# VH-VL binders against a2bn08, part 31

Target 1, 238 residues: a2bn08
Amino acid sequence: MAEARLQRLLRVYVLDTSALTDTRLRSLLGSGSLDEAVRRFAELIASVRIAYGVEVYMPPTVYEEARRFLLSNGVTVQSFEALAAWITIKPPTRHEIRIPASIVRDYVEEVRARLARGLRVAEEHVRRAFEAGGLYAAETASREARREKLGAIIRGLRERYREATRHGMLDSVEDLDAVLLALEVRGVLVSNDEGVRRFAEALGVISIDPPKFISVLQGLLRHSKTGGVAREEAHSTS

## First folded at step 6 (VH-VL)

Design x1 (framework fv_dusigitumab)
Fold by ESMFold2-Fast, scan of step 6:
Structure x1 (fold): chain C 238 residues (1-238), chain A 123 residues (1-123), chain B 111 residues (1-111)
Amino acid sequence: as target 1 above (238 residues)
Amino acid sequence: QVQLVQSGAEVKKPGASVKVSCKASGYTFTSYDINWVRQATGQGLEWMGWMNPNSGYTGYAQKFQGRVTMTRNTSISTAYMELSSLRSEDTAVYYCARGYTIEGVRDYYFDYWGQGTTVTVSS
Amino acid sequence: QSVLTQPPSVSAAPGQKVTISCSGSSSNIGNDYVSWYQQLPGTAPKLLIYDNNERPSGIPDRFSGSKSGTSATLGITGLQTGDEADYYCGTWDSSLEYGYVFGGGTKLTVL
C-alpha cells in the first residue's frame, strides 16, 4: 500500500489553472518568452513521461481556462498543442466522488464566518456614510465634495469586503475540479492558490506549487543521468 | 500599517556590487511578491524583476538577467536585491514594492512602495 | 523608448479637469489590467488606480481610470496644487522582451 502510494506520488500530477498562468514559467524554464517556456515545459513533461511514466492530468474546465490565457498572452496554437499532447484531459467523476461530511461542515463554517465578516464590513461603511452625510448637511458642503466622500467610503467597502470574503478561499468550479480529479487519480495537485491547496490538504491530497513541480521533474531527469533509481517497470517485482 | 523600509544610500565604484534591503512590516511577508523598480535621475520607472518570499522564486527583466539576484530572509521579513558589475548608467533610486495577488492569480500592480535607496556609481 | 506611450506633460488651472492617456498594444494593455501611479516630487510612487478603474482606500474619487482596447486613460477632476506630480501607467507585457512595463510618465503642472 505504502509502496504503491509512493509510486503514484512520484508519477501522477494534476494541474490547476494557476500552474499554467504563472508568469514565472518564463524564468523557471530559462526562456526568453512565454511561448518558448510552454514549448520547453512540453519537452520536460514528455521526457519524464517517456523515461519514468509520469502522468499529468487536467480537468477540461482548467484546460480551457489555461488555453484561453496562454493564447491571449502570446503563446502560439502550435506551442500549446505540443504541451496539450502530453496532458491527459479528464473530468473528475463527480457523482462517484464522496467528500466526508466533516470537510463539508468546515467549508460551510468558513463560508459563514467570511459572510459574517463581510456583513460587519458593510455595516461599518453604512455607519460611516450616514455620519459623513449628516456632517455635510450641517456644514453645507458642495454636492461634488459629498459625492467624493461617498465614493471613498464605497471604495473602502469594496477593498475590505473582497479581503474578508475572497482571499484564500476555494471559490471556482475550475479549482474544485482540479482538487477532485487529484483525489480521484490519487495524484499530486500542482497549484499556486492558497485556498485550493488548503482544501486539497483537508481531503488528504498532497499539493506542490508550480516551481516545485518543475524542480521535481528536472530532478528526475538529472537523477536518471547520474545512474540513480531506475523506473519500477525496468526492475519488475512480480 | 503596511510599511516597506529600505536600506540607506550607497556609493560604489564601477565593477562593484550593491545589495539593497527592504524590510516589510504590517502584513504576512510570505503572502505577497516583492518587486524591484529603479529610476534614474529625471527618468521614468523601470521594472527589474520580482521575487516570491514564500518560495524564493524570481523573475527578472531580460536587461538585468545575469547581473541581478533577488533573495529574502523570512525570519526578519526582509527582501534583498543585489546588482553586480555596476556601471555609471546604474546610478538610480531603487525601490521595492509589494505585488498584489489574490486567490493565487498574480495581479501586476504595486500597492505599497519603499522609500527608495539612492545608488551612485562613480569613480 | 517606453513600451507604453504617455504625453510628456499636461497642465491646467486649479479646479479644472485633465485626462492623461496611455497607449500600448495587444501584448500589454490589450491583454491585461492597467494601473496608475502618482509620484510627487522627491517621493516614492503611490498607487492611484488598479484593475483599470479601481481606487485604493484613501484615494479620492476625483481620480478615475478607464480602458478601451489597447489604450487607458487617467482622469483627474477638481485639480489641486498638491496634484502636481509625475503620473505613470503600468501593465504586464507578455511579449518576448518584457515583463511589467511602465509608461514614460506625464508631468502634471497645476498653474
Scores: ipSAE 0.000, ipTM 0.391, lowest interface PAE 21.8, mean pLDDT 81

Design x2 (framework fv_dusigitumab)
Fold by ESMFold2-Fast, scan of step 6:
Structure x2 (fold): chain C 238 residues (1-238), chain A 121 residues (1-121), chain B 111 residues (1-111)
Amino acid sequence: as target 1 above (238 residues)
Amino acid sequence: QVQLVQSGAEVKKPGASVKVSCKASGYTFTSYDINWVRQATGQGLEWMGWMNPNSGYTGYAQKFQGRVTMTRNTSISTAYMELSSLRSEDTAVYYCARGRYDSLEYYFDYWGQGTTVTVSS
Amino acid sequence: QSVLTQPPSVSAAPGQKVTISCSGSSSNIGNDYVSWYQQLPGTAPKLLIYDNNERPSGIPDRFSGSKSGTSATLGITGLQTGDEADYYCGTWDSSLEYGYVFGGGTKLTVL
């Protein structure tokens, strides 16, 4: 079943930011550093593009986010530019793309549910702060101890509020651009974000996670002798 | 001494409702939440929801939303859990447990003895 | 199926050490403190550990807890026949509107 899958896979992929920030990629690419991983990723994409006509796309919004992350984490400009040379940077044609109203309606319902969850998280932390304040009302508690306790409660609120309102949800324009571009170019979305993948699936866009993407590309190169250069076959109807 | 004492065993038909009580003693009833947890025979613990005895505010697990109601009577330090539209799958021991916040966590420090609810046709 | 994963059973001889794991995700163990509850046969659960590693009054120091990332561990040293029970981990799940979640439970058998 692996040979049949390789022959039927579309040769067009769109990356979101997680494709370049996934912690598993360094291990999969056999690299000791993030800079080395970026160079090996560039070589891998170049190899499959030349041998099999695989096209890899990225929206400008994802490109800038990935660039900022990588450069701030030890990747050189030269390594990043080497990768960018093999990726087609293209924005989705947003004003021409239409989405079924049912998907928008479902998204609005999800937003409402998550805002309700966020309110419950906030109410619980207000209650905890009130109770903690009561425990520290006695003169035995130092001003520093009270500040530490309040700080811990506020940090807990921020983390749990974000989790309640944003986890598993399409929550950035970068993510949306990646999905819309995948829809437009009729490609496979590469993402490890649950919310992004669910939204893509609702639009009929196939998605895979970054480890599977790397595995597929490496598999193509591993079986190059058997598969040959099959660009024309890859573009033909089944 | 802190004690939570629950009402006796109940046998109900499918579609009926059951109301379990939990009488608190040994502490200020309105200062701690009452949580409800159930356990089917040979199965694990399942949290159902919580109720603040001071405010009457409640929060229910999604699975029980629309079927469970948690209330209290502060004059007799008693909490109640009513579960409606009973199914055979609701056959379980139902526990009340005191919710406590005293540091960085919310946990259950005292538990009632349990109330067996059997749903049979 | 439980949101928090525990081994269904564990067994050891008197005097030995046993550990019970509890695995979750970023929305539960990764975001909040973990409690452990002991349930002796035919009885209500009893609080054993809170705040990941704190013991209530009356709980012997043979019982310990720890947490790392999205997993928690209960340790029991100097195992005694009276420790034969079901053990449950528990924590809040922030992905739910309201959600305290328990592990599936681990039956400890003392040989």
Scores: ipSAE 0.007, ipTM 0.407, lowest interface PAE 11.9, mean pLDDT 82

Design x3 (framework fv_dusigitumab)
Fold by ESMFold2-Fast, scan of step 6:
Structure x3 (fold): chain C 238 residues (1-238), chain A 121 residues (1-121), chain B 111 residues (1-111)
Amino acid sequence: as target 1 above (238 residues)
Amino acid sequence: QVQLVQSGAEVKKPGASVKVSCKASGYTFTSYDINWVRQATGQGLEWMGWMNPNSGYTGYAQKFQGRVTMTRNTSISTAYMELSSLRSEDTAVYYCARHRDTYLDYYFDYWGQGTTVTVSS
Amino acid sequence: QSVLTQPPSVSAAPGQKVTISCSGSSSNIGNDYVSWYQQLPGTAPKLLIYDNNERPSGIPDRFSGSKSGTSATLGITGLQTGDEADYYCGTWDSSLEYGYVFGGGTKLTVL
């Protein structure tokens, strides 16, 4: 029982880009604008840091991408920097971080399997295009109609290939940095990306999505009783 | 190694017909369509039509419909373009050019050297 | 009286950059890939760009193509005297029972 309470107080979080670019920030923070949401988010993080010692980290790449996105979507520099002031911006120490070879092997095997699936998807669609082509200069089919059919097959190929090869995979160095930083600081990864979260879980890193993160922080504040005590109302011990 | 070699210059009188040849080498003749493009002196390129050497199917530009015939002889890998009822306006260099028999390759990667056809009295 | 509109001429000095435009309609450039052909004086045309922006083997990277909507452009950087030629854009036109159409041609002068 006491152990559960102690673990609840020990909170360290690492944000990836999706945590700060999630379009739900406005509604999750009960605000009318994204700029207001960012200010409320800053207040939320500040409050949990002061009351519970919660620490929030992000890699420099997350900082830069989040800044670019938010400033392009109506957030002021002042509001963003107010948020960033409560977040520790730090790259992972890649040369010191070690991961089990079994995880690297599993990742390589998954990449290999997905590339093989992508090749099969390509071959299938080439066969479909060939079959749909019919007779060259067929009397009853216009070139426009044949081109439309081919276009549909190509679009299907692109969609299936992307699904087979990239969806749900860790495929950027920026996402890797967020996972490695979470591992290094022994923190919880905040991400909305399935591939990032799966890789983190394989390393023993706990991950949550942005709505859950905000819910947890708001929950911590609801249990605080210190904000209701004014200094003038405090009684002397003697 | 791909080459398209055309027949020599022709001089014709108005109302006559001209038949230009295009000998293909260095590739499978029946796997590529042959197109015909002409260019009048000091003017731009004008597409005349295409011929599929495997099927013999043809497609002609509307302007030449009824006056042009495109054929081939697969035994000697040669394409032909015959233009009838010649007028002075038909004085031009005539080119053959190939494109792949596919819905995606709508470009001419190899061209013949051209055949000058002069229509004069 | 070409279906695709190109400027009749363009000129620049050696080492400079030029762009040649090709304007069409929804039935041609708006609906199909654009190719570019180079014709040196007294020679047959040569394929320079295909599928809007691809280069055949042997064509240097200083030649580039692009397409936006119903227009295409050919870009040439690092101009050389050997680039003096007529340049033609071309594409298929669905409104002409799927016939091929060329631009009127652009004469490039390098001096």
Scores: ipSAE 0.000, ipTM 0.382, lowest interface PAE 16.6, mean pLDDT 81

Design y1 (framework fv_denrakibart)
Fold by ESMFold2-Fast, scan of step 6:
Structure y1 (fold): chain C 238 residues (1-238), chain A 123 residues (1-123), chain B 113 residues (1-113)
Amino acid sequence: as target 1 above (238 residues)
Amino acid sequence: EVQLVQSGAEVKKPGESLKISCKGSGYSFTSYWIGWVRQMPGKGLEWMGIIYPGDSYTRYSPSFQGQVTISADKSISTAYLQWSSLKASDTAMYYCARHYTIEGVRDYYFDYWGQGTLVTVSS
Amino acid sequence: DIVMTQSPDSLAVSLGERATINCKSSQSVLYSSNNKNYLAWYQQKPGQPPKLLIYWASTRESGVPDRFSGSGSGTDFTLTISSLQAEDVAVYYCQQYYDYPLTFGQGTKVEIK
């Protein structure tokens, strides 16, 4: 029972969106294009599933987000679906998964703090807009110049607000689904998102980054090839 | 036991200011949103706005933006609804109600309600 | 704004008989990402504040009798009281929480025949 649990922990993985959007994917898989990298990633996952029974999961929300990103960055539908074919697409059973109240409490406190930071960012940009408007009160100031200045302030607000509220935070259903699914299947979460990994660790879910994940899978294949040759020789000559 | 206790009935004249209160007890006041709902005599329910007491972030219905101010004092677990200048059309029952959300803006149903504060504005 | 329309405005039902209240939203309140309908039902008895009965269109609030049930999806919703009791005389409201501003139906008054 204990050994079966340890084996599952080492051979069951759940991908979040960052696992499939990592810009290093091309380098890690030795390919010239992102499309080719995705095809090689599909072959790698297929090979470890066949050779070692490695299970790779992702929730439907991650599937949709990864698909959108990859297709907009030069990956073909055929290449993406070839990858998805070897990944088990499954939603977490949300209504049956239990989370400790202490973790929920800490999460609520963090959300509150980030909302407060976002409000302060908004207030600062309202002040900037007010001050800029005063400077453009002169009769000769063009409407176009005033609109351009306001637009720049609004863009600054959007950027700073996102940083205040989202950076290093579990703030998406896709990321939550990946963590919950990893908890449910008792697997390893694959993510390069600091907020997602921190939340997973709080729940006792082991996480690794995409480069480590690829390295582990490649290592399993090298071990499998060596063991396969030895086993085939043993069975053939016995 | 979770309770929201509102201030007593008010009788005011047009042009007067007013601030009514809603005190939460039996739960973590700063972990839940407080909403305000108006019910004019013999009419239905109208959502006015909400506040997150932990940081005093507010969101108003367009119909009430600029007409009222919602605030909270987390040190005494109390939310407030305030008018700078009352009108006869402000005559109504005002309810506060609690809500919890971890799914952002789209999770606002009200699980506990205050008893209501009747505000009568007449000359 | 999402407009919530209830029907009928009032109904009289005999004790022990079924009461059915309908609620229609001007646009879908079903969120495709989590497959939930952002629709709640409240009961308001004379002289009392509203009380939550149903949320997520069909989930009964703790302590609410099993004779109350919610159904429907998207734009068309129903609250059913399978066997009306004297204590159920009240005005019933549907509410969407899919988008701002939060909106309520106009209410349905349930009376004993």
Scores: ipSAE 0.000, ipTM 0.386, lowest interface PAE 19.3, mean pLDDT 82

Design y2 (framework fv_denrakibart)
Fold by ESMFold2-Fast, scan of step 6:
Structure y2 (fold): chain C 238 residues (1-238), chain A 121 residues (1-121), chain B 113 residues (1-113)
Amino acid sequence: as target 1 above (238 residues)
Amino acid sequence: EVQLVQSGAEVKKPGESLKISCKGSGYSFTSYWIGWVRQMPGKGLEWMGIIYPGDSYTRYSPSFQGQVTISADKSISTAYLQWSSLKASDTAMYYCARHRDTYLDYYFDYWGQGTLVTVSS
Amino acid sequence: DIVMTQSPDSLAVSLGERATINCKSSQSVLYSSNNKNYLAWYQQKPGQPPKLLIYWASTRESGVPDRFSGSGSGTDFTLTISSLQAEDVAVYYCQQYYDYPLTFGQGTKVEIK
């Protein structure tokens, strides 16, 4: 039973957006452009699907997000659709999927903590802006310098707020759909996002990063060549 | 490996100026707050103030506002604590320490080794 | 200002026995929006800088032995060393980071009896 489960886990994968938008995709696939990398990725997935019955899934929300990113970064519609042709695009059956209340409770507590930190970051930057404004002379030149100072404080707020609320957190419907789909099809999640992988692991979903995913698929193709030689040898003996 | 390395011990007379340093390494210096903490001989810890090196924003304890100046030079990942005129009551060990995670988590995860300042005539 | 008061000022505990240090804040350091207590504990050995032991009242810092634990909420906090070892001889400080200025307790000296 454990052998059957392991065999299935090695043949069923679910991609989140980071699996298709990873800036390392070009170098991982040995290509000179992102468009070429997408075509080579399509060939790789097609080859393992045909040779080993590997199933690759992604939810429609991830499909649309990845499509927008890739097309805006020089990938042609034809290249993207060639890749998508070998990926099963289906939404998770959200109304049928069950998750433990303890996980929901932990998630709610984390959201609450993150929102509280974000509010405190905002309050501190409002105080900084107030204090900075109080130290300026009422002259025209100081007004322009004051506007630049305020802009810097606002930029700092935006960065600190993002860090306080979003870093390492499951924060998109696209990412949630990928995790839920992986849970439903009992597959391996392919993601390099810390928050997505942490949530997946809490649900018992195994995750790997895009470099490991590509390595596994290439390994399967090498094994196919070895298997072919063994089969031929057996036929020769008989 | 995160490290905070402070300047060496100082022996000064009342009325003299002094500037001590705290050099951070092994992390993004401009992304973390640096705090200064005083410990008088045989006494406990007193928070003096903090600086965010990314924009040099400072916040002082009311007891130290106007008594010291905290600054930082992000090009060399170094924070400073400065006195314009030392008093005998400034005799203490001075620690710099980093705030752990974010702008608002004000507990200290890494500490410098301390700089002993002795002020006597 | 939030005033932090520790008790006792010093205690002597035999090796392997439990040591308990209390810390009281003059105002609540519990932030209602995230239900977290803004309290940390530090250990300072002679000739050394302080070392972080516990933050958020009960979260143990990485690398800190499990014999150290923090508890409490609001205004009343406790640091417990379940089985005192020779290396635990030190002064222990609580610190609030709920509001400015940041404040420390006066310290509790732990010695072997």
Scores: ipSAE 0.008, ipTM 0.441, lowest interface PAE 9.8, mean pLDDT 84

Design y3 (framework fv_denrakibart)
Fold by ESMFold2-Fast, scan of step 6:
Parts: structure tokens; C-alpha cells; sequence
Structure y3 (fold): chain C 238 residues (1-238), chain A 121 residues (1-121), chain B 113 residues (1-113)
């Protein structure tokens, strides 16, 4: 009874970009290619929509970002549009959606803290570059060796700055739109992005990761009285 | 249930190499930092360094820079602490702990059971 | 580096009585932008790893009994155990996470009197 109640409540979902760019998508859908995985995902969503009235949404900003990523990674236009055909593409009504000022305040504080963190990361790498430069100059190191060392330090800075300022942070319009749409349609957000999920949870929006989402949908199509027995009973009585 | 399981106790001689492990389970391993903390017998806690398993970026305490190597294998959710040449002064309990980054720096919410390393002649 | 100093080094308290542990940082760990103190408290029982008790100077970790409380701001912090139980015999450590490198206090050993 607890399982049936959970499945009844989880009828509306909103996908963010990470739901379609998850590196586990191929294995979760038992496919050899990303293109095949996208086609299988489309069929899964179509099946639960037809059988159970499960609604899946994504905002246009997420649609465009996901499309660009998937097409750049071997997914055909036809396969992506087949998936999109079973998803309701709808923007959040931004002008009418209201969020508590406390959430905005907390977000601003987090941005300031992460900028301060990023500055410290930059300072650490400036010190490393200075020390490395001094050592290489003393050794009459080749111009090539000096450029390689500098390049390595810069790559390290970029990665650590990205982690300090962006990772686990709501930092894109696409992510915000997904959360706002989930709030508006009173749906469950599907995301593996920590920052997106944290922001959604602060607004009272339930979130699940893509593996859990796929598991729930597959579960609806297996071992369910309403999905299996009802359809077969209808067939038998005809 | 979040859990960090460390490798068993080690008894080594000075000059030997050693690599100990810390396996995370019950959470997204690549979404959290893993820190290493040393506790010498009868002494307090010393932060050694931290790694982000998602890309293996490491940051060391100045006291441990060049003394140890921290690494991680995200495919098996395991972090490592390694010595190329052990010293008697490395005798200690070594803990791994999950780092919570909440803006500036890290505090540790879950800890491994510890790995006792004894280095004697 | 931020140096963390705890006092006393050891403390003997009777069962049911209040235990008070102090922690002082060499510089403020209060971040003006968010008004949060970057200070955590850990409990380490004999033969066990440390366990997080308090973060943000005063926020109790989930599952930590109400008798544990953290207070203070800036440079001076206190961990209070309002009614000491037998299972509270441990060494307690403060940790700052305001700046690199991360530093711990030297520990305060709490024993039954």
C-alpha cells in the first residue's frame, strides 16, 4: 500500500539537462550507444504516459541545451525528436512564480562565499606559478618546458576555480527554469545536479536522480496490477 | 547508509612503501571531497590533505606536502593515501573522512574506522 | 595558519553535571558575508573514529543528543554537555574550516569524576 501510494503521487516529472546527459544512461537502459539509449528512453516515457497518465515536462531552455549536447555526442535529430515528442515542452511562467526572499538572500550569500573561495584558489595557483617560474629560470629550462609547466598550473586553476564557484551551485538559466517549472506544475524534479536539487528542495520541490527515475518508470510497467492485469483483463473480456 | 571502510592495520619497516585505502558507499562518491587525518599515538588530529574524486584534484597541508600522495579511483569509489618511503615518525592512526564543502572550506561528517600504521626497525 | 587552542586539556565531571569545553581561534572564523562561524566540534571515544557533533558553531548534526550544544562567535567558542552521561567519556576536538590549511584544537579529554 505504501508502494501504490508512492507511485500514485509520482505522476508528474520535470527533467533538467543532467537527466539527459547522465553518463549512466547507456547502462541504465541496456544499450550499446547513446543514440539507442535515447530511443529506449523515449519508448519508456511513451509507455508510462499511455498506460498511467505519467506527465513529463522540460522547459525550452533545457530542451535546447540537451539537444545541443546529445547531437554533439552521436545522437541523431530523429532520435532526439522522438524523445521530445513524448515530453511536454513548456516554459515556467516566470513573471507569476514567487519564491521566498529568504531563498534569494541565501543564494546571494552562497555566491559571495564561492567568489571568495575562487579568489583563494586563484591566489594559491599564482603562488605556485611564481615558485615554479623561479625554479625553471634558475635551471635554464627550455621555453617548451616552461610553457608546459605554466599550462599545467593554468589547467589546475581552471578546474579548481570551476569546482569552487560552479560545482553544486545553481548557475544556469536552464537549471533555474527546470526548478521553476517543477514548482509550477507541482512535479518531481529529475536531476543528478547537487546544486539544482538543493535549490529545488529549499523550495519544497521533491527531486530524484535519473537512475531512480528510470527505475520508477520501469517498476510501473512491471508487477503492477493496474499496468499488467487491467490491460490483459480488457483484452480477455473483448 | 553512508559508510567509509578503510584497509587493515599495517606493520612496516623504515624505507618501505605503503598504500592504504578508503572505500565509500551509500552516497555519490564523486560529489564529496575525501580528507585524510593523522592521529599519532596519544596525540590530536592533524589534517593531511583532501582530494576531489571526480577529477582527482588534491590539496595538501603544508606539513604533508611532498611526504605523501593522495589519489582516488572513482570507478571503485576508493581513495588512497600512499608513502614512497616510510619513517618511524609516520607511526599513527590514519582516518579518511567525507568533506562537506559549504562555501569556504570543509568540515567532516562521516569518518572511516581508521587504519593503524606502525613503522619500526 | 589559524591556530586552535582548547581549554582545559582534561576535565573530570560527575554524572548528570554540566561539562564545558572552550576553543579559541587565533583569528576570527566568523565570515561577515553570511554571518556564519566556520567551526565544528567532534567527539572521539576510545578506540573509535571522530564523530561530528556540531557545525556552524551551534548547529547539531542529525542524531546528536540535545544535551550537546555549541555557542560562541568570532574567536571564542564553547561546547556544552548539559548533563554528562557515561557514554560521553571521550576526547572532544574543535576544527576551523574558515581558511586553509584546516586546523584542529589539541583536544579536551572528558572523564567521570
Amino acid sequence: as target 1 above (238 residues)
Amino acid sequence: EVQLVQSGAEVKKPGESLKISCKGSGYSFTSYWIGWVRQMPGKGLEWMGIIYPGDSYTRYSPSFQGQVTISADKSISTAYLQWSSLKASDTAMYYCARGRYDSLEYYFDYWGQGTLVTVSS
Amino acid sequence: DIVMTQSPDSLAVSLGERATINCKSSQSVLYSSNNKNYLAWYQQKPGQPPKLLIYWASTRESGVPDRFSGSGSGTDFTLTISSLQAEDVAVYYCQQYYDYPLTFGQGTKVEIK
Scores: ipSAE 0.000, ipTM 0.412, lowest interface PAE 14.9, mean pLDDT 84

